# VH-VL binders against UPF0178 protein Jann_2168, part 1

All scores and structures are predictions.

Target 1, 156 residues: UPF0178 protein Jann_2168, of Jannaschia sp. (q28qc7)
Amino acid sequence: MTDETRQGRLILIDGDACPVKEEIYTCAYRHKIPVRLVAASYLRHPDHPLITMVMAGDAFDAADDVIAEAAAPGTLVVTGDILLAERCLEAGSVVLNHKGGAYTANSIGAQVATRAIMADIRAGLDGQGIGGQKPFSKADRSAFSNALETALRRLK
Below, numbering starts at 1 at the first letter of every chain, in headers, positions and changes, except where a header shows other numbers; Kabat numbers aren't used for antibody chains.
F, E and O are the ipSAE of ESMFold2-Fast, ESMFold2 and OpenDDE, as the mean of both directions, binder to target and target to binder. V2 is 0.75 times the mean of E and O plus 0.25 times the DockQ between their complexes.
[cut] stands for letters that were removed.
The coordinates of atoms that the task and the answers printed are left out; those that the model quotes come from them. Centres of patches stay.

## First folded at step 9 (VH-VL; from c06 with heavy chain R31Y N57R, light chain L96Y)

Design h01
Fold by ESMFold2, look of step 9:
Structure h01 (fold): chain C 156 residues (1-156), chain A 121 residues (1-121), chain B 107 residues (1-107)
Amino acid sequence: as target 1 above (156 residues)
Amino acid sequence: QVQLVQSGAEVKKPGASVKVSCKASGYTFTYYGMNWVRQAPGQGLEWMGWINTYTGRPTYADDFKGRVTMTTDTSTSTAYMELRSLRSDDTAVYYCARHYELRTGYPFDYWGQGTLVTVSS
Amino acid sequence: EIVMTQSPATLSVSPGERATLSCKASQSVSSNVVWYQQKPGQAPRLLIYGASTRATGIPARFSGSGSGTEFTLTISSLQSEDFAVYYCQQYNNWPYTFGQGTKLEIK
C-alpha cells in the first residue's frame, strides 16, 4: 500500500539538556504518541514501546540535525535551543521550550532581540540583579505539562 | 556545524599591540555573545570580557580595562580582541568562546582553537 | 566577584577507578556551575552545565552534583582519555569566574 498522505503524531526531544523528559513521557502514554529521545550518546529512558532512543553519533551537532530532518507537520519538538527551534518551525513542527513556551514564526526575531538587550542590561550591573539559574520547580513542570497538552491538540 | 576559527600565532615585543580575530560559522552570529578568555602557559583560565554581538556593546574585566578593545564585524561574522601595551606576562593562549545570550546563566558552549601570543623582549 | 576554589590541585588515579573532583564557590551560585575538560594544546571542552546536566556527546561516566556553594564532578570507570585538567566555572553572576583547575593524572 502506497499512502503518502498518512501522518502520525510524533514527539521529538532535544537531548540531555531536557529537564522535563518524565512529563513528556507521561503525556505521551496518555495520548499514545511515539517519542524519539535524540542525543549524541545513550540516555537513560523508560523501556516502553512508545519511547525510542535515537543516538545521533559522535559529531557535535548530529542530534540537532536528526531532529530538524525529522521535523514535519504533525511533529512536536521540545528544545531550549532557539536556532534548532527556528529550523523545526520552518519544517512545520510545533515547538516548545522547557517551560512550555511555544516558539512562533512571527516572534523568534523579537524574542532574540529582547534577550540580547536584556543581556546588556544585566551586564551593566555589578553582578547584582543578574539572576542565577534556579532549580527547575514543580510550577515549571506543571506549566510545561499544561502547555504540552495544549500543543498536542494543535497537531493536525 | 558551529565553528570558531581564530587567527594564527603572533610574536610581539613589549609595548606593541595584538589583534586576534575569531570567525564564526554555522549559526546566526548576532544571537550569541562572544567572550575572550586567556591562559598563560601552565596556568588556569582568565576571563577578559565579552561583546554583545547584537548591540555591539563590550564589557571588560577590570584587569583589562584601558588596554583591551573588543569589536565585531557582523557582515563577516567575525569578533576581534585587541590588547595594547603588551608586556611579557601577557604571553598566553587567547580563546574566543560563544555565550548563549538568549538564556542568561548559560556557559560557554563553543570555543575557538586558541591563538598563542608570545611577548618577548 | 565570586571566587571558585577547586580541590585537590592534582589527583592521581588508575584507569578503571573513580575520580571525585571538588569545587567551592565563595557565595551561593545556585546550580549555575559548569565543568570543562582541557587536554594539552586544546581548547576547553564543555562537560556539564547546570551543575548536573551533561553536554551533548558527553559519556554517562561523567556526572555532576551540588547546589549553592559546593559542587562535585565524578568520573566513574576512568578511561585513558579522561586524564586531563578539569575546570569549574560559575555563571551565576557577571563576571564569570573559573576555578584554578584540578589535574587528573595516571597513578
Scores: ipSAE 0.097, ipTM 0.590, lowest interface PAE 4.7, mean pLDDT 84
Fold by OpenDDE, look of step 11:
Structure h01 (fold): chain C 156 residues (1-156), chain A 121 residues (1-121), chain B 107 residues (1-107)
Amino acid sequence: as target 1 above (156 residues)
Amino acid sequence: QVQLVQSGAEVKKPGASVKVSCKASGYTFTYYGMNWVRQAPGQGLEWMGWINTYTGRPTYADDFKGRVTMTTDTSTSTAYMELRSLRSDDTAVYYCARHYELRTGYPFDYWGQGTLVTVSS
Amino acid sequence: EIVMTQSPATLSVSPGERATLSCKASQSVSSNVVWYQQKPGQAPRLLIYGASTRATGIPARFSGSGSGTEFTLTISSLQSEDFAVYYCQQYNNWPYTFGQGTKLEIK
């Protein structure tokens, strides 16, 4: 994929479930870094030259594929999807979760395995079809903002 | 594009076993769990169980425990469902359907075309 | 297991009219309800998930609502291609369970 933005800094947002979009936009403005919001369908976003949106295809992973394809050195990806994070790390991206945690090439494999195992545990122990994710807090938001700032300063 | 292609129709005698295959393409196989759902003629949908394609661990509905085995071959991106000790009331169309397994609480977004299994003496 | 009960069993509606389908859970399933459409000889098709989120490519005339134990699928203006069987399913608890279906037919 030939994209001029891939030659420069770019923030890729997994938009389908991102609670920190506003923080991303604010930080992007300060650093003058373009943002690409990717989602399955249209999402409201600021009318700003730095902000663009890509609507992905029909499948749940369509947005993931679009993001992964755009992932490259110099890009920062914000996603809560560990499998997407893995793909983007392979492409050379910096990847943050919504709480400011960084996925790394050294730890991602173990994290993927853990998530897969946890799915089985949830299915077998409590019978719940949903995970016990901690609600997103103000502290999480602050932590993300700090992590994002740090990451963008390092992004080249 | 995502595709789930199932094996062809089967005709079996009571007491026999059937093994249905579901070949996945167009996505990373181990990113999604695989479910099996059946539908008797003119009836509704019945969830049989699912398999974690990453770990290989299946989870079965109680009604099928002991008679069903779900497996995968990650090298071929294929899921298998074997149903043993077949009875006439096992006559149904059997579907494979995927859902995201690492984040529980997702619907079945893609389905195979179905495999008719007829059990008759 | 959680029992999903759909009503009515059969719904007769004219093209262009509004159709309302009900799905009730025997216990709370939060918003973890999905609606499928199935036409004769075809596999089910995903319409709505999370009780109210339309799947990609699903027309705007389809909408879902509800939480806890009561859920509704609404088709605002029925098109000819909308006549089919509709199933609700909960994915809040194992085992996943389906409603018995509502047949939407032409009046």
Scores: ipSAE 0.453, ipTM 0.800, lowest interface PAE 0.9, mean pLDDT 91

## First folded at step 11 (VH-VL; from g02 with heavy chain S104L, light chain T56K)

Design k03
Fold by ESMFold2, look of step 12:
Structure k03 (fold): chain C 156 residues (1-156), chain A 124 residues (1-124), chain B 107 residues (1-107)
Amino acid sequence: as target 1 above (156 residues)
Amino acid sequence: QVQLVQSGAEVKKPGASVKVSCKASGYTFTYYGMNWVRQAPGQGLEWMGWINTYTGRPTYADDFKGRVTMTTDTSTSTAYMELRSLRSDDTAVYYCAREGRGYLYGPNYYFDYWGQGTLVTVSS
Amino acid sequence: EIVMTQSPATLSVSPGERATLSCKASQSVSSNVVWYQQKPGQAPRLLIYGASTRAKGIPARFSGSGSGTEFTLTISSLQSEDFAVYYCQQYNNWPYTFGQGTKLEIK
């Protein structure tokens, strides 16, 4: 038996530390795409037929394993974890970070190289700020929402 | 499965040196910075410095400059910390700790995975 | 250098109750604070980063809050495995600095 004609689009949220859950839900409602919210334990979420909470438990990396095992062509993964992103790309998923940046195997390596060099430059600056993660802004949310829309239209 | 496995406990005399290894597995070694933190028996934590595993460039806390050398061997995914001119107050558990979320996700300078620790005892 | 001051030094609480641990920075560190748990003979375990974001595999009973100079770790409905030493750390400025720790013990 073949399942080539049965395609299901699916959004997988790495729920631990995701700041854009509401943006994902809103987009998923519009496109009628199921969402699987994966985390170690319960996270508050809408009571909606499209939204499923998956509690992976507190075993080491259990949530990442659930996401990576579900990743396949036709899935979109939202994560801030580069190791998980790499696993999901290998499985054929589209992968977005929390600011809407898309991952590819080539872009991950080059982006890491650039960031590693920047980390040295920042460490060499005498007394200037060394931690500088800016607050997640309205602009960040808008950028993510736009990227998600674009990615979902291309999801096959 | 991310793991950081450190070399075994060591007993040293004052004035000697110690070199602690930290072998990483389960991730791409050069994507994450490596930190060294020590903890004297029954006391709190003290950051010693970090090494950029992509460039090999270390940054040391002021209290350890001149006595510490941090290096990596990317072919074996191993970080090293050498502390020279040991004194009795260097007796501590020494930890390697991986910088969280890696270089790609910006400055996330907290430690998500830790080695098991290496006890270094300095006694006369 | 930024001094991180934790209080109390020891907190005695019964299982099932709520624990509140405090961490104060000597100058603003924005939200660049992390909390670790450490049990005897073990390495520290990451709990919370960015002041309020739970790390992978950390149950919802752990929550963090604060910004600037004042930070709080709250553990609701304490479990037997939660009795440990807790450290805060800032990562806003070199060098990274840790609080002295709060020992959470069974009452």
Scores: ipSAE 0.292, ipTM 0.688, lowest interface PAE 2.6, mean pLDDT 85
Fold by OpenDDE, look of step 11:
Structure k03 (fold): chain C 156 residues (1-156), chain A 124 residues (1-124), chain B 107 residues (1-107)
Amino acid sequence: as target 1 above (156 residues)
Amino acid sequence: QVQLVQSGAEVKKPGASVKVSCKASGYTFTYYGMNWVRQAPGQGLEWMGWINTYTGRPTYADDFKGRVTMTTDTSTSTAYMELRSLRSDDTAVYYCAREGRGYLYGPNYYFDYWGQGTLVTVSS
Amino acid sequence: EIVMTQSPATLSVSPGERATLSCKASQSVSSNVVWYQQKPGQAPRLLIYGASTRAKGIPARFSGSGSGTEFTLTISSLQSEDFAVYYCQQYNNWPYTFGQGTKLEIK
């Protein structure tokens, strides 16, 4: 084989609302793993042989369906959507959130439990400035990059 | 796909109670909080409260405290909203609305999926 | 409670033109603002959350900006299906509150 890319490996990006695309591209280049960016409409992306984009259309679940259908053992999915993560895990993919958290069938339940309890605690604080997601930080990016590197090294 | 299907329209007398159901499907019910929002005819949207579908703990807007009860049945993936002591100004379409992100991703109190709405008419 | 004020109440714009909708908060809500679209007889549809993050399936012509107390929803080139009522909402503080809405109508 003359292709320098590793066959059977693929990074799938849930392109809508992904803050770590650049980190993914950089890591993908080092590992020579193809990346498929999936979004409703066109998103700016590097002109590189390893990078492809799929425009799924503007149906709400269209991008998710495209990603889920491509999910398989040997793929890594980056998404902040639990439902999509579940679908991809069932298909055998490795799934990372934007902060580098890995989702597994065994870990999701515990993570949800912890977050659910925290939600009640927050609600008990009268919701004073505790809503929403904190801005994505440099620390978050670093954590993701490290997690991605680790995941790709294990990806077969 | 994610679906929220609500119970049918209700006609009630003042002083009565109404209980609206919202059946969820297409996702893990206990992974996402459920909100209730109402809309009077020709008016805007009003947040009523939300319920933690994992713990079952509700949080109500002050305007509805004492008159509203939110509950869930995890075995049927159904959320319920009961409004008591109905008044004419309670006439509205009532929506269940799912959190945009589940608990796994932290607090995201925007609503990505909505039920079709339930019209509750309160008249003498 | 935090009051969300939208302006204008009604906005008349021609197809293909740019629409700019404003939402102001009575106090800072950081970036915890969401925009919805609602058509007659339908439930609201999520457009933007976190002030500037486009929801899945939402066309690129929709964009959100702002932080603190001033927020804007922009539709770069209006399509026929974009004429509807738009609501902003803050989820920074209890209780969550909505703007009164902006009706976007065809000019």
Scores: ipSAE 0.457, ipTM 0.770, lowest interface PAE 0.7, mean pLDDT 90

## First folded at step 12 (VH-VL; from k03 with heavy chain Y105W N108D)

Design m02
Fold by ESMFold2, look of step 12:
Order: structure tokens, then sequence, then C-alpha cells
Structure m02 (fold): chain C 156 residues (1-156), chain A 124 residues (1-124), chain B 107 residues (1-107)
């Protein structure tokens, strides 16, 4: 990790199962923000001064530990894992999921409460028990890109 | 790290009740739903129901409705499953299993972490 | 409710070979299928979710595919540790349902 990962804005990607890497890179180029792509093993990425690949190895949680240890005020973390998200929020970072959910430490409890109550309502609906996630769409990519721009404006 | 530790094996008579505990650690308990799944010896997996750990509201599979109670104690991060009026065909390993990604990012209803299982033997 | 049917019931394969396990849903479940591995005396372990996404720590030799009603788990270059029972589960519709399992054993 360079000193710039602690002093300036930095984007940390949980690279495992991240469908929006290209959207992140495009935004990072525009704003000149370094990106650390973290995964268990090598992932193809642009050969660009802003983009760094960190291979954490195959140990369970190794990539998550790398991300959480780098998280700090001025960092933005992209992950679909709420446990990693909580660790990063505790460290002072901003967290986005892959569909543009952008949370800080002060909003996460209320948003979880809302989602937990909605889960009860869905469970109580007879004859309409549809679960799971829809395939990742072009609309999802656009929503994420917009949320990323907004979140970067909030970054210290 | 995320861990689900269940109570020990039980031997019961028909007509009795059993209450299995599942203590969670390594994550915020009220952010993820908890499921109960059983497996009779030599058989496949059977979903029994789930409990919303934030609201405390359970949802039971039809086959267990009327005989099962699922509860939580959020102060100890522990889920409980009680099965009443036991029959010999209730002999199984009972698992607790956490829903993946949690309420904030769901609706993902697959199970990413499982307890070690609790063998309940019901013998005449 | 949605019935998940796995085939074959038992698959005998040599180490180093490729195994292909099938799971069929009685109606469309989109991509909302998960695969678990279970070894004797152990709890199930999450392998694949969303039909094709590997869970954390799962080796690249495991891959999943399919959508709608037909799903496949493929294990390339089998290792000795891969001989276990494999279950599919759908999470598209309540209630959650599992397949009956495919036992992968040494030939």
Amino acid sequence: as target 1 above (156 residues)
Amino acid sequence: QVQLVQSGAEVKKPGASVKVSCKASGYTFTYYGMNWVRQAPGQGLEWMGWINTYTGRPTYADDFKGRVTMTTDTSTSTAYMELRSLRSDDTAVYYCAREGRGYLWGPDYYFDYWGQGTLVTVSS
Amino acid sequence: EIVMTQSPATLSVSPGERATLSCKASQSVSSNVVWYQQKPGQAPRLLIYGASTRAKGIPARFSGSGSGTEFTLTISSLQSEDFAVYYCQQYNNWPYTFGQGTKLEIK
C-alpha cells in the first residue's frame, strides 16, 4: 500500500463477483482517483497508472482483510458483502454496493431496518413468493455510475 | 470470522419437545435472516422455516406449522428452534443457516454459513 | 412449490476427470439457484450462487451455468476432496426447495 492510499481519495474494489469494474475505471479516470482491485487471484484489468491489482490469495477472507485494512476516511469501497461493508464503514470509508446503494455509518442501521421490515412483508404475501435477484442489467449499471459520482462528491 | 455454534445432540421420546440453539458470532446478528434446515439420516435437506432476526417474526414451512417455534435472543446473538410433539420420523440433524448478503443487500435467500448441526434422535 | 430434480443420483468419476451434475426446476427460477457441497459428517458448504457465481474461497475448477429450468455444476480436473454429495436449491419462489442430491464417488 502506498502513502496515497491513506492521504487522498482512493477506490477499493472487492473484485470477487463485481460486475461494474469498467464503470468504476471510467469514473476513476475522469476524477483521477487511484483504484485498488482486490481479489483472491489475478483479474484482468487496464494497464493504467491509476489501477493497481492486489492478489490476496485463496485463504477465506484474505481479500476482505486487505480491503478493510486499507479502508479509511477518503476511501470508497465497492462491495456486495455487508460484513465487509460494516468493517469499512467503521474505518471511515464510504461504501457502495453493485447497484448503487451508497451508505455511511450514520445511515446503515435505518436502511437495514427498512429492508428487514420489507422482508417480513414479502414473506407474508401468499401466492406471490418471488425471491432472488434479477439479472444484472444496463439500468443497474447506469444506477451504479450515477451513485458512484454522487458518492465521490461526498468523499473527504 | 462468522461462526454458528449449535447446542449438543439430544435423545428424546415420542411426544416430547426439543429446543436447539444456534449462537452467532463474527457479524451483526440482526442484519441477516436465520434459517433452519434438517436432514434425516441418509436423506436430503428439508427447509423448516426462517426467522427475521430484526423483527423477531418467524415464517414456517407448511409441514412444520403448528409444531415448530423459532425465536431469537438478540442480546446473546442466539437463534432457537423448538420442535414439539416429536415423532420417530423427526430423527434428523438440525442445522441453522444464515441467509446470504443480509437484509440491506437482499433479497438473497441462499445460505452462506451453516451451523455444525445438532443430532436429535427420537426413539420409542 | 417448485420441485428441484438432480441427476444422476450417483456419478462415478476418476480423479483428474471432469464431472457434470444436472439440476432441473419444475418451473422457471431465473438464475436463482445455489449449489452446496456436503461431505460425510459435515454441514453443507456454499459453492455457487446466482447459478454461476462462485462463493468466496471456492476453487476455479467449480463452475455453474444455466437459467430458467436447467442448471449444471461442472467440476473440472476432480481432486480427491471433491468426492461428496452435491445439492442444488432454488431461491426464486417460496418455499425454498432442494434437490435430492448427487453423490460424486471415486470410480
Scores: ipSAE 0.405, ipTM 0.745, lowest interface PAE 2.0, mean pLDDT 86
Fold by OpenDDE, fold request of step 20:
Structure m02 (fold): chain C 156 residues (1-156), chain A 124 residues (1-124), chain B 107 residues (1-107)
Amino acid sequence: as target 1 above (156 residues)
Amino acid sequence: QVQLVQSGAEVKKPGASVKVSCKASGYTFTYYGMNWVRQAPGQGLEWMGWINTYTGRPTYADDFKGRVTMTTDTSTSTAYMELRSLRSDDTAVYYCAREGRGYLWGPDYYFDYWGQGTLVTVSS
Amino acid sequence: EIVMTQSPATLSVSPGERATLSCKASQSVSSNVVWYQQKPGQAPRLLIYGASTRAKGIPARFSGSGSGTEFTLTISSLQSEDFAVYYCQQYNNWPYTFGQGTKLEIK
């Protein structure tokens, strides 16, 4: 892949279902880090030199492939997809979820283990409101922003 | 590329058992739960249960408890669903379906990838 | 179990027009609703989750809304490939349950 940005810092956004794009843009401006928004189709985004968008197409994994191919040391990926996260971590990227959770290639397995056990607990809650993802809150946004700031300061 | 490939069509007599396989590839098998959903001809979708691919613990819908067994083979990334004491009304296409978010990103229990389906016909 | 009821059973719409599909839950399921599309001879395809979040690769013309007990899938401008059966599903409570489906056909 001949990407001029691969030699520098880059933020990759999994644009489909990303609730924190504005926070990313704001932080990117402060740090003067380019942002690449990747989605299946066009998404509204700021007209700014640091912000670019890639339309990956209609294939279910097209956006993931684009992001994974761009993933490298010095990149930060924002995604809520485990598989994509794994691919990006393997490529040397820093990966954040939408709530600011950071993962490493070495830690992701342990975290999955813990959550898998929790899934068994949930499975035992017959007839109960086991819930899904809670609505994205202001607190979540703040947590993400803080995590992003920290990550970008460390991003080389 | 994520793929779920199921075993072929089955024809069974009433009272018999059927075991359907679902081989997963393109992702870490134990990071995502696996669900089983069936669909009778011309009918809607019915959730049968799911299995925690990491711990191996299944959870079944009440309608199938005692008659269904879900298992996994992590070495081959394969999920299995066995349905016993088959009846004519068990005739359906049976699907395996992966939970989309996996364990890591939280409990969103949508099914993002599906097997191609396995037709099980129960007839005398 | 939570009963998911879809309406209408069949919806006839012309290409290029807007389609609105309803899904009602017998009790609150928060925003834990999924929409699937299924074409004949194929497995269902994920469209929307969390009531309003479009899945990866899904065209922007598909949108979901609602919370609690009332949910809607909207297709803003129908394409020829959009004519299919659509199912809603809740994952708020055990067991997971599906609606009976809405058939979207060409008018």
Scores: ipSAE 0.467, ipTM 0.790, lowest interface PAE 0.8, mean pLDDT 91
Fold by OpenDDE, look of step 12:
Structure m02 (fold): chain C 156 residues (1-156), chain A 124 residues (1-124), chain B 107 residues (1-107)
Amino acid sequence: as target 1 above (156 residues)
Amino acid sequence: QVQLVQSGAEVKKPGASVKVSCKASGYTFTYYGMNWVRQAPGQGLEWMGWINTYTGRPTYADDFKGRVTMTTDTSTSTAYMELRSLRSDDTAVYYCAREGRGYLWGPDYYFDYWGQGTLVTVSS
Amino acid sequence: EIVMTQSPATLSVSPGERATLSCKASQSVSSNVVWYQQKPGQAPRLLIYGASTRAKGIPARFSGSGSGTEFTLTISSLQSEDFAVYYCQQYNNWPYTFGQGTKLEIK
């Protein structure tokens, strides 16, 4: 896929289940970096020249494939999906999770290991409150904003 | 593309054992756990257990403890489920299903990809 | 084990209409509920997880709500391809347990 993003800076957002879209937009404006929001279906987004959206369709992996295809050196991808992150890293993108953590070739393995260990701990809890999501906190948002700022400065 | 391809249908006698395979592709096998779910003809879904593909540690439903063994071969990205001491009420379609754990900030334990199912028929 | 009870067993609805499916847990499962769709001869397909989060690729007409012991799957405008059996499942406690399913059929 020939995309102009391969030659320029671009922020790619995994739009499905992204809690930090507003933070991304704000930072993108300051740095004058285009943002591409990718999701299966239409998502409300600012009417701004720097913000575009791609609707990938209803195929389960469609959005991920679109993002992965656009991933290249000079792009920054925001996703909480470790599989997508891996694909984008292979393509040369900078990849951030929603809490401001950077995916790297070295860190992905550690993150997977941590998750695996947590899964075993969960299994050992004899079925008492083993699931659940923690709410996305203000601290998480702040951490992400700081990480995003740092990452974008490096992309210049 | 993520795919889970299971072994073919099996016909077994009561008391026998069956081992179903589930070959995964399109993703890093050890990144996601694998669940096994069965469905008797015309009935609902029943969770049998899951295996941590990273550590190899299985967790079984109580109803199957002692009769089921879940294993993996990471070199071939394949999960296995063996069910022993088969009886007629074990007749069902058996599914492998990948545990959805993609998000680091709030993992949920849903089954996002499923094998096509393996029919195991137990009859005298 | 936690018992998941779905209602109704069969729901007859016309295309274009709204369908509401219920799932009740015998004890609180927080928001740790997932919904699947299954068509004859096929494996289940993930629809909703975390009670209210739509899976990737799932049309916007599907939505989930609820917490604790009461959960609902809503299809705002039924399409022909939506007629199937729907299952809820809890992943709050071992073992994971499924509802008995709701068959959504054409009225």
Scores: ipSAE 0.469, ipTM 0.777, lowest interface PAE 0.8, mean pLDDT 90
Fold by OpenDDE, fold request of step 20:
Structure m02 (fold): chain C 156 residues (1-156), chain A 124 residues (1-124), chain B 107 residues (1-107)
Amino acid sequence: as target 1 above (156 residues)
Amino acid sequence: QVQLVQSGAEVKKPGASVKVSCKASGYTFTYYGMNWVRQAPGQGLEWMGWINTYTGRPTYADDFKGRVTMTTDTSTSTAYMELRSLRSDDTAVYYCAREGRGYLWGPDYYFDYWGQGTLVTVSS
Amino acid sequence: EIVMTQSPATLSVSPGERATLSCKASQSVSSNVVWYQQKPGQAPRLLIYGASTRAKGIPARFSGSGSGTEFTLTISSLQSEDFAVYYCQQYNNWPYTFGQGTKLEIK
């Protein structure tokens, strides 16, 4: 498909569970990069020429498919889903998680190995608080913003 | 798309063993943990344990330790759950369920994809 | 183990109305709570994780709130397809534990 946005830089947001949309918009304005928000249903978003939204429907993979199909070199994807991230990386996108973690297709394997070992350590904490997601903090937002800025400066 | 397809229903005698399979497709099998959850007829959900699909290391709930073995075959993207010394109260639908966040993205341990379930009936 | 207690056991609500389901933990589980929906003959479906994050593909009418020991699942305007059993689950401590479920039925 001849999407004009594929000719330039594009930010793709996995919108259904994204806590950093405002940070993305702000950064996108500074860099004059278009943003495509993808979600199952309508989400409130700024009325701005750089910001568009795609409603993918309620199918579990619908939003992922829309994002993955748009993924290409020159795109940056923000998602917390590793499967989607993998698909987008294969397509040539830059992928960030909500805390600013960046991965390449070549680095995923090594990082998965490390995290898998950590998961075993967690599993050994029988009866103890094994933790989970902490509330998204200001520090997390700052870290993401910095990572996003760095990524966008490198995005071509 | 992600799919978890489990083996068919089983009927067993008390004292026997059952091994349920769960074939995964549509994603990198070793990037996501696999959990097993059972549900007795008309009852709630019970977590049995999970297996690290990357390292192969299982972790079992205390109630099942000694009777359950979870394994994987990475070449076929299949998880297995064997329950031994079956008794009548083991009659249940057994589910495999993928841990929703892969190892890479971190600490939200929800089950986003489920197998269709395998009914195991234990009766004399 | 951490005991998750859901209330009420059965909730009767009319279509279009608001439904509020409660889940209480015997000790603090931070925000490490998941909500599932299950219909007869089907596997559970993920709704909410991290107490308040809606899963992909889940309608906006579903929302979760709470932290520590008190958690709530809210359905703002019930649709016919929403009548089902709902389970909460904690993943803060081993072993993972589920609530006993709340049956949401049509009034």
Scores: ipSAE 0.443, ipTM 0.774, lowest interface PAE 0.8, mean pLDDT 91

